# Ledger of designs, part 27: VHH binders against E3 ubiquitin-protein ligase RKP (RKP)

Target 1, 188 residues: E3 ubiquitin-protein ligase RKP (RKP), of Arabidopsis thaliana (Mouse-ear cress) (q9siz8r82to269)
Amino acid sequence: KLHGDLDVSVSQREGISVVHHGVGPPIVGLEEFSICGDIRIVKPPLVLESLALFSSARANACIWKGKWMYEVALETSGIQQLGWATLACPFTDQKGVGDADDSYAFDGRRVSKWNKEAEPYGQSWVAGDVIGCCIDLNCDEIYFYRNGVSLGAAFTGIRKLGPGFGYYPAISLSQGERCELNFGAYPF
Key: E = the ipSAE of ESMFold2; O = the ipSAE of OpenDDE; V2 = 0.75 times the mean of E and O plus 0.25 times the DockQ between their complexes.

## First folded at step 21 (VHH; framework vhh_7aqx_2)

Design v1 (from s1 with S108D; at its last look DockQ between E and O 0.74; V2 from the best seeds 0.72)
Fold by ESMFold2, look of step 21:
Structure v1 (fold): chain B 188 residues (1-188), chain A 123 residues (1-123)
Amino acid sequence: as target 1 above (188 residues)
Amino acid sequence: QVQLQESGGGLVQAGGSLRLSCTTSGFDFKHYAFSWFRQAPGEEREFVGAISWSGGETDYADSVKGRFTISRDNAKNTFYLQMNSLKTEDTAVYYCAADRGEYYTSPDEYDYWGQGTQVTVSS
């Protein structure tokens, strides 16, 4: 039995189904019905652009236990809000990831973390950067990486959720912003 | 369905003061930086000053430094321009503008504008 010794290479693997800690399709992508504003896949599989002034979307998979990390490769370096949200987070033309309860974002243009209000956090980003977005429900934390280097815990004491109600990878983009999403290893 | 509306303009004697307000609706106000511009007849819009989304930075045109002060009140979704020691050269229509996240000295960078309020400084 190889239980417990499985290793997963983040960002080098796609299509892994969420098991025991979440729910989602075998290949994780965007939930098209979640899109607010105008987000388009301008190059398959997941190079996105916001055509509206402010747009938001979430993945079609979530977790409520364990760990999950996804990566965002920035093609532009303006205002984007990258992180994690529940289905209760209302996406509107004014509110996106980080603008509600149980919704958390990093924004490297404004060098801030968002959970209803902003606090200074992280580092300024530039085009070409890869942002790691990590949720750790063993420790109830959300943290981010820039080009593989930890920016530290952004949020602690995040609310644990149960089966059927989890945290989704989620992004918000200002007009003309482009990024590439990479859903990596299965949630822990 | 966002809106900015200036108020507080009017006629004032040189050396006097006015306070302009820009009341906003439909914005998630805390995300936005705000700027004031002004336009005299026959001229292009001119940067007056700005306040960052966080409120931690303000910027002013050289012609108004030390006389004008910008502030914001997130609880009221409003930002202000306090104009002191007014000069006849300050006569213009004043416009407020908003950008989600940043401010600029060029009017061409803004998508959201108010309708303008006239300030007339008499000698």
Scores: ipSAE 0.670, ipTM 0.820, lowest interface PAE 1.2, mean pLDDT 88
Fold by OpenDDE, look of step 21:
Structure v1 (fold): chain B 188 residues (1-188), chain A 123 residues (1-123)
Amino acid sequence: as target 1 above (188 residues)
Amino acid sequence: QVQLQESGGGLVQAGGSLRLSCTTSGFDFKHYAFSWFRQAPGEEREFVGAISWSGGETDYADSVKGRFTISRDNAKNTFYLQMNSLKTEDTAVYYCAADRGEYYTSPDEYDYWGQGTQVTVSS
């Protein structure tokens, strides 16, 4: 695939950076170069399915200051790891979101949160659920929602990395898992 | 490279015990559920038992319930099948299998397999 030049722009809010291709206003979407595994876009722009045993990807936007939330609508309810990861967090055939120091995920299938290790958290999810993923760098916290209801703080004391080193929305999908990402037009 | 290697098989008399081990490498052990299957000559591969990713849940075939126990050791990337009160009908090649997050009674659902180890129970 021939990829155009990457343009880095600052979003409407300070503390968020969006990387986009081509001309026009930056739109938050999936960063194709971040994909490890095999992700099919079932329906453009952001209905995704993993075709590989384990696939991971990041959005083309990161936050290093303030608060940000995105939503994941679950089309399937298997093993998905949803949350936030920095660029330093490796995606491999075995490692995804929540499997490194500055990587944090919620998995409602296993009713667990992941930051290298698993801990009990949240509720079981079903197909049709909308999972809110929120990071608050004012409070250094990550927490999740299920259908608009807070599941409480998942992670506290997350590390601030400074400008240019932010947290990206990130997902890991087991084979056959499908979800729709909703970032809105721009980060808030 | 992903590897699953069974060990501990062999010949044992009926009523005896064996402990099988499945040593793994090449994947993040803590994310996976593990299962044991077995296949006797001329028979289909059948589910023996499984343990969840957290280790908090186990399941067994009716034919081995009360006699077999599955456990896991995350520090060693190894899980086990303790077989007690062995019967001649337990004779088979035993396979270990792994799946990310879930275990199944159907063999078709698993991501990785071992090569198998022979267990022979004599009368």
Scores: ipSAE 0.765, ipTM 0.875, lowest interface PAE 0.8, mean pLDDT 92
ESMFold2 (binder alone), look of step 21: mean pLDDT 82; pTM 0.832

Design v2 (from m1 with S108D; at its last look DockQ between E and O 0.76; V2 from the best seeds 0.76)
Fold by OpenDDE, look of step 21:
Structure v2 (fold): chain B 188 residues (1-188), chain A 123 residues (1-123)
Amino acid sequence: as target 1 above (188 residues)
Amino acid sequence: QVQLQESGGGLVQAGGSLRLSCTTSGFDFKHYAFSWFRQAPGEEREFVGAISWSGGETYYADSVKGRFTISRDNAKNTFYLQMNSLKTEDTAVYYCAADRGLEYTSPDEYDYWGQGTQVTVSS
């Protein structure tokens, strides 16, 4: 199981549901069964590398109310699509985060945001950058940070789906791309 | 299944024009950058040109710059190589290639390839 030892206070917040299959406190990590492609854990728990041409995965936690943020530390600066997706968003060898109706991604390599279609957004990223991915269901907005600096609202008017139907942290990585996910294990 | 199919090749006289098409299927066209390569007999495969995923940027080898133009049509999942002022040295098998959002001059970096189409320029 691809679980991180993360702050329980974040994972047990109202409006956030963590899928817990074991004993003890719930740990937010990658949902193994959500992985499409081939993702290697380079360093436990959440340093990832895509070995397939295109790999996608969701966390084992979703948000359906309130505000949540996670960070992605880029080890490489190629094509990665970082953001949020519901369970209804299919992951395939060609489709990842941002490629469906309720799927939203930032891609700093192409300086674009994705929600089925691409639009200009944000800044180019480089290796070493930390990308903040924030969803605010109080305002129905998604926005991103680069190294702690806001890039502005990426998406507005996102749909509320209700309890049990939430947005999952989700990433898509091109082959060879590497990143470290932080769902709250470390201070932002 | 991913497919790239070149068409439009053939025999043309020097100074003439030809338009190659690469029709694609099996992948999300809008995410990909596209390139044309060519290989003459006994030569290494060489970069001809590329178009970015957004279509906003194009790149050309010095040998074809000003004569060749690459374009894409997302609605048709097709991209093109317009070749003008053709020269005998342009004779080669032309290959189309695709990579997710990135352009490279090295063939080894591309994810998908066509089977190639012969272009022969006679004197």
Scores: ipSAE 0.822, ipTM 0.902, lowest interface PAE 0.7, mean pLDDT 92
Fold by ESMFold2, look of step 21:
Structure v2 (fold): chain B 188 residues (1-188), chain A 123 residues (1-123)
Amino acid sequence: as target 1 above (188 residues)
Amino acid sequence: QVQLQESGGGLVQAGGSLRLSCTTSGFDFKHYAFSWFRQAPGEEREFVGAISWSGGETYYADSVKGRFTISRDNAKNTFYLQMNSLKTEDTAVYYCAADRGLEYTSPDEYDYWGQGTQVTVSS
């Protein structure tokens, strides 16, 4: 069943729900139904490449309480928008992570944070960097890290949401961009 | 779905001025960098200038530097090329191009193009 195993996993770490499509233990990965554009796994388990001009996807993990992080290891250093989005945020060929109200992204090629509009933030990234994407719903903040070093709070006063309405790890990639997602079993 | 359309071309006397517009639709405009290219008969498409996605940086080919100015108006989803002190060598079809995030001097890097507008500079 799509949700049965998830309830058991959530009881071990309140504030996260993992949506599982099939049988077996819930594993955090890409939500295939969320993909806009053309994202391919070019090396298992989660080395991704965008084949379309602009592609977006979210994970199958919903965060609505507590402090959580996932990591993105950059294989390329071009335009990527890495962060957090709710299910209500549409992905289109023009809008990705950070391009709607409840959608927040860091973009280290343009050295900016995105929530509908851009503001300067962070540091320029290079291939080989590991970007930490952190959400802290105890303080209602989103932070990013570069190679383990905090870039500072990117967004404050983010809207708290309940189970099923929370924030998902989400990424957008320009054509040819590659990255590896690392969710861990139970981050943070 | 997405479109770029140049306008403002025409015939102008050497030493004169002309302003080109590139009106866009369907883009999330604030993300895009924009460039102008031109192509004279029998020549390859040549870089003229570019403006960054944020508008904070502009770039110009040496042949037009000091005479041409690129600007953008995010409220109108439009960017411009102001051409002053025009020379007969500036005669060409002018094209606008767009990239989501980055500006380039090579036309091969762009996937979005306008149809072009003719600029003719007479002596």
Scores: ipSAE 0.767, ipTM 0.882, lowest interface PAE 0.9, mean pLDDT 89
ESMFold2 (binder alone), look of step 21: mean pLDDT 79; pTM 0.814
ESMFold2, look of step 22: ipSAE 0.718; ipTM 0.864
ESMFold2 (binder alone), look of step 22: mean pLDDT 79; pTM 0.808
OpenDDE, look of step 22: ipSAE 0.804; ipTM 0.895

Design v3 (from u4 with P107A; at its last read DockQ between E and O 0.89; V2 from the best seeds 0.82)
Fold by ESMFold2, fold request of step 23:
Structure v3 (fold): chain B 188 residues (1-188), chain A 123 residues (1-123)
Amino acid sequence: as target 1 above (188 residues)
Amino acid sequence: QVQLQESGGGLVQAGGSLRLSCTTSGFDFKHYAFSWFRQAPGEEREFVGAISWSGGETDYADSVKGRFTISRDNAKNTFYLQMNSLKTEDTAVYYCAADRGLYYTSADEYDYWGQGTQVTVSS
């Protein structure tokens, strides 16, 4: 079931404590209508695998104000683009998270951040790592964690959006990549 | 609708040079690593060389090191194989291949291929 307006709070080791405004169901999952390529839940609730050469999905919840964090537990350590995107980000067989305006990704295989172009950022990842994907719309920043350790601000000055026009957790996976999404204990 | 097309093949004398191009369309080129392979009659495809997605790393088969150079031009969606000091043993059909993000020395890892261009080196 979808809800018209939600106020949520989440907690994280690094002190992310408040998500003020977002829209989404009580239990956050994937938005099936926006999946590009072929992403399957291989173990409930949210262990995912890409079966196509390149696949993208976003959560069925977004925020336009406040803070939110989700975690990605890596089962494989190849090419993945993890981060945040609006609904305006077109997912195609060639474009994923970080490949358009208002779309931002960390990629620990290529040790880069993506917003239309790549820049060096972060640390390489290995299977078993937990990647924290954080958005802070009070400071207009996106930043990432690896195993609880901050990688620093990836993007600053991100565009602040209005109600109903928010940023969604979003991922892109190359073929055979697997990860588990955790949107927090009752983030909405 | 992605395509790779090799060009620049032909006949060349031993000791000469030739430049192959692989022109791509439909790719988000900056994400891709690219490789060249070659195949002589009756042989399997052999790795020639590769260039990383960022252009910061190249790799070459021992048989061509020091003679061949791979480069890429993201503005033209094209990558190249500069072949110098050619030998008759370099005679083969040359293929370009692409992978999103990584390169490999095994042909079996690639799903995107060009159609090939013939290079013939005369003694």
Scores: ipSAE 0.741, ipTM 0.871, lowest interface PAE 1.0, mean pLDDT 88
Fold by OpenDDE, last read:
Structure v3 (fold): chain B 188 residues (1-188), chain A 123 residues (1-123)
Amino acid sequence: as target 1 above (188 residues)
Amino acid sequence: QVQLQESGGGLVQAGGSLRLSCTTSGFDFKHYAFSWFRQAPGEEREFVGAISWSGGETDYADSVKGRFTISRDNAKNTFYLQMNSLKTEDTAVYYCAADRGLYYTSADEYDYWGQGTQVTVSS
């Protein structure tokens, strides 16, 4: 299946930087220090569940050029906000992905896209769906996929940013919501 | 901190009308669905009605359908319960509740609650 250009094996190429705090080669994963709320790793490394009312987190990969995609396999189909956010996007108990400038999310439960405000977008998702989150900085657009089928451009004219200021894969989960992140390490 | 505060309750005669308001603070209003519940003396708390996060969908208990309407004003972080054709059996403490994104008929599904406001309908 399509995983896009966001893959662990290519995490150090032009347009992306991966921050790794451990030993060995950098691996794209959840940035622990970015977590706001309470996220339990149900199954290491990337099956997540929110224990708090609302939890948000970024991956440890910063994208500022090229076309990249990661996938989210939904174990539950409630309120999740999936997409891309810069470091400037504040994560709080109330604010998550899509709730600030340069922060963009798809929420299939509410069939909406979020960038500060909501607009209708996409399709309703169900448990078992695989959501592709794509950012294309060649065209300055963000797309989402459901089970490999494009839902069309969600956001256009996204701002180009420099190294270290780019977009991070980011998720926000309501309490009890579960998903598995795939940055190219696992097949779905 | 999150706060929900009901207002507009009071004493009214049967057949009369009241408009309850729930003023909120401390959370991102546009993300939340809202509901009204009520509890009469000696009875369980029961669902009255709800409005979706977008305001495009509403749901009501059969006992109040056609008489009560719920609306929301995102600019004011406030949502409302318009109660018309009030009956004595509508007498209760009315509570507003909020949940991120979805509304439910079950009270235990909601994230936040108001303190309640008394509505008394006299014959």
Scores: ipSAE 0.881, ipTM 0.930, lowest interface PAE 0.6, mean pLDDT 93
ESMFold2, look of step 21: ipSAE 0.723; ipTM 0.863
ESMFold2 (binder alone), look of step 21: mean pLDDT 82; pTM 0.834
OpenDDE, look of step 21: ipSAE 0.858; ipTM 0.921
ESMFold2, look of step 22: ipSAE 0.714; ipTM 0.862
ESMFold2 (binder alone), look of step 22: mean pLDDT 82; pTM 0.834
OpenDDE, look of step 22: ipSAE 0.863; ipTM 0.923
ESMFold2, fold request of step 23: ipSAE 0.707, 0.620; ipTM 0.845, 0.829
ESMFold2 (binder alone), fold request of step 23: mean pLDDT 82, 81, 82; pTM 0.833, 0.830, 0.832
OpenDDE, fold request of step 23: ipSAE 0.877, 0.878, 0.880; ipTM 0.930, 0.930, 0.929
ESMFold2, last read: ipSAE 0.712, 0.718, 0.644; ipTM 0.860, 0.854, 0.839
ESMFold2 (binder alone), last read: mean pLDDT 81, 81, 82; pTM 0.826, 0.829, 0.833
OpenDDE, last read: ipSAE 0.878, 0.875; ipTM 0.931, 0.930

Design v4 (from u4 with E109R; at its last look DockQ between E and O 0.83; V2 from the best seeds 0.76)
Fold by OpenDDE, look of step 21:
Structure v4 (fold): chain B 188 residues (1-188), chain A 123 residues (1-123)
Amino acid sequence: as target 1 above (188 residues)
Amino acid sequence: QVQLQESGGGLVQAGGSLRLSCTTSGFDFKHYAFSWFRQAPGEEREFVGAISWSGGETDYADSVKGRFTISRDNAKNTFYLQMNSLKTEDTAVYYCAADRGLYYTSPDRYDYWGQGTQVTVSS
């Protein structure tokens, strides 16, 4: 399946900033320099597999105002941490999304949400599931979907950071885990 | 650097008890499930038991069920194997293992391993 052009409409929205390194309209994708670990692009542009024990990455776009959602299609259903992180959240071989103050993740394998500590949240996921990751800075909330069904508010009272400082779509993948990111290339 | 270090092994008489500890460092303890394996001379490494990342679930091999108990202490980055009613057939090198979030009965999928500690049960 040929990946269509990524929808650039998100990049033109107020409250969203896209880091643009090239010529032409900015395209939301994976920020290569943010990658900690080893991520293989199985299929360009956004089918990913972690080759390292634990890999993390951010998109090249952040939100500091308004509402934004992206989807993760799970090709495998192991330990993945999906959600949102700021630039101040360190990625290491041990730390990923949800492991810092302004980092928030859903892990459907462990049926938990992560913000430094784990709490029960959501449902278990299986391969083929599509996970919606939504941040709403109007309400200061993060919530997730499984196959279009809301799992409820995961996090409330998230901190507003202001213009130029925002939350990035971010993922952490255990070794062998695969997923496809959708930042708007396909309708959801 | 990631380290797993077993301690508490030794010689014990049949019917006795022993408590093994696995002290860890270099990784985020709360994310990991932990397991104990053992290997007797000339035998394959076999699953002994495991504890989930949350500590809410444990699993044991049938051969040790009811006699062995696994627990974890997140504050100490340590997990344990309490062995009661030991038998001569429990003699083996015991290894602790760690995997991010999940445990398996197969040893092939674990992220980290200890060096092992000898447990000898005499008749």
Scores: ipSAE 0.826, ipTM 0.907, lowest interface PAE 0.7, mean pLDDT 93
Fold by ESMFold2, look of step 21:
Structure v4 (fold): chain B 188 residues (1-188), chain A 123 residues (1-123)
Amino acid sequence: as target 1 above (188 residues)
Amino acid sequence: QVQLQESGGGLVQAGGSLRLSCTTSGFDFKHYAFSWFRQAPGEEREFVGAISWSGGETDYADSVKGRFTISRDNAKNTFYLQMNSLKTEDTAVYYCAADRGLYYTSPDRYDYWGQGTQVTVSS
């Protein structure tokens, strides 16, 4: 369970490594060419705001094996769809993360999980909450945390993908919504 | 391109009923909350009622409670306003509006609107 991690935060890790189980740059950020709508970094490193009525983006890294978690610190508490998407997930002005078969989202304003359709899930969120967005490709599950407390498995039996064709962190924001993304190396 | 189109307006005698429809195109309909507003000549648009994105919540202006009912049909991408026990003061142009996820009683919060349908209630 001990592996050659490259910094202090990575040295506590089990099961997630973009280097070993995915593809992406050394520092994970947004994939600029994935942006649909209008998402701006309003404060470095990754405080984002949607300027369009509905905007979506994915990270510039994915995984196809192991576990990965990223965190979203909410600055606003309106409609956001936070989760995971494959490269095949189309983003349009009407469809974002969770609105196609190969994408999965949690939305704490409407207290629902999304994979084409909605189902009740989780808890309502407020500004200041930290949402953990987790994928476990050893068990084929996606689950979310609110302020470090599990909301339970949201999706099970998700399809495994091969090298280079994995799941990306992905977010959708309604107009004026702000959040801070942390794609970093907090261990589970 | 998203569109909302009202229909079902017309002339009706006081005490009568009328059903308005708002048909939509280009929306991912299940995400949207929908509202009806109305505007009499020389007045501002006023809230009539709304239905939530899930269909589980409705809200009405006090002046129409008990007389008007909003419903939605996700299979037809359409929502409705059933108007019963109509009064002459219900005479107005009726507009449908949409928001992705939430509804509001203020018309200023909406970016998506239909063109309106006239309802005229005669005594």
Scores: ipSAE 0.647, ipTM 0.844, lowest interface PAE 1.6, mean pLDDT 87
ESMFold2 (binder alone), look of step 21: mean pLDDT 81; pTM 0.835

Design v5 (from u4 with T105L; at its last look DockQ between E and O 0.87; V2 from the best seeds 0.72)
Fold by ESMFold2, look of step 21:
Structure v5 (fold): chain B 188 residues (1-188), chain A 123 residues (1-123)
Amino acid sequence: as target 1 above (188 residues)
Amino acid sequence: QVQLQESGGGLVQAGGSLRLSCTTSGFDFKHYAFSWFRQAPGEEREFVGAISWSGGETDYADSVKGRFTISRDNAKNTFYLQMNSLKTEDTAVYYCAADRGLYYLSPDEYDYWGQGTQVTVSS
């Protein structure tokens, strides 16, 4: 728990840590301090748009054990990189989710998976699609789904991390791209 | 700091060949699609050709099909325009342009441009 000018606490349960900026129940949402570029919530609670040429952000939830999934509803179908990142993979105007060692993404416009380099993976996406982004740390794998249908294991043998040091839901958006993040009610 | 720089322009006799290079820096190059445009005096900037981010797709203006070839070299952060069977109407300043992910036939869609290189084809 950080003291002083910040009223920040970390809620932990087995396999997940959530950074909480108040006194209400811990809610998984966008971590505003993680934003690189210019991402705005254009419709509450979590419809996002990138106003910069390339923008990235992560959630306030850290996954280090178990199997977890979040969903991305696409409002546009251009260049987006959706997946998982650690804090060791800082975002820049050139590098987003999938552009570093411990960062993993699916991009359905380019039909590829990204971990430093691209490989063919998945299916082309269209506006209205729902993309499931799954991390399974019981078997060290990352999976993606399109409209409830598995696209297969995208990444295997991902690095195991300890309590408080894990993977965050993370997204990157090209200019004008819109999506809605869905973490469920709570237990994510 | 992101930069594109064209090179390889010059004076060439009709029927000859030139190879233009566009060297880039500051990009995460493997994400980028690239296009060549050209502009003759008094004319609008005209699409010449493009190559996709993966290199698996190319597109060309009808006026250059079969004569020009676009390629990319990710190891050198460079893409190329091989121009064969040059005609006097190919005389123009040639510009490279880049987009993170996609290519376009319209110059209005691009935010990243080189400064241009002159190609002059003599009869």
Scores: ipSAE 0.673, ipTM 0.850, lowest interface PAE 1.4, mean pLDDT 89
Fold by OpenDDE, look of step 21:
Structure v5 (fold): chain B 188 residues (1-188), chain A 123 residues (1-123)
Amino acid sequence: as target 1 above (188 residues)
Amino acid sequence: QVQLQESGGGLVQAGGSLRLSCTTSGFDFKHYAFSWFRQAPGEEREFVGAISWSGGETDYADSVKGRFTISRDNAKNTFYLQMNSLKTEDTAVYYCAADRGLYYLSPDEYDYWGQGTQVTVSS
């Protein structure tokens, strides 16, 4: 299992549910069974590279109430779709984060946001950038950061699904793309 | 199954026009950038032109600039190569190619390819 050491305060917060398959404290990481495509762990626990044309994955934790943020450090600056998706959002060889109704992504390579369709959003990203992905279910908003600077609200009026049905951190990577996920193991 | 199918090729006189179509299926068309390549007998496959995923940007080889135009129709999952003022040296098999929103210089980096369509320009 692809797990990272995370702050327990984040993973055990009300409104966040961590799927725990083992013994010990729950650790937020990638849900292996969610992976569509081929993702290599370049460096444990959460430095990832897509080996397939298009790979997608969800974390093993979801938020259904409150606010949550995770960071993506870009090792490459190609097509990545970063954001949030529910379990109902299918991952296929062609569909990733942002390609369904309750799926939302930022793509800094194309300077766009995705929710089934693309719209202009944000800034172009480069290797080395740290992208903050934030969901606020108090305000029903999703917004992104680039190197700690807000890019503004990307999505508003996102649907609340209730307890047990939440949004998962989710990423889609084109072939050769690499990033490091931080679900709270390091200070933001 | 992913498919790219070229059509519209054929024989045309120099100075004439031809419009090629590449009809696609099996992938999310709106995410992809598209390119046209061509290969003449005994020659290497060469880049002809490309259109971005959004359709907002196009690029062309110097040899076809001002004569060829690429466009896309997302509703039809089809993109086009309008060829005007054709020359005998434009004779080649024309291939359409797709990549997820990027331009690549190397043909081997594209995700998908068509089978090609023959274009012959007579003097």
Scores: ipSAE 0.669, ipTM 0.834, lowest interface PAE 0.9, mean pLDDT 91
ESMFold2 (binder alone), look of step 21: mean pLDDT 78; pTM 0.798

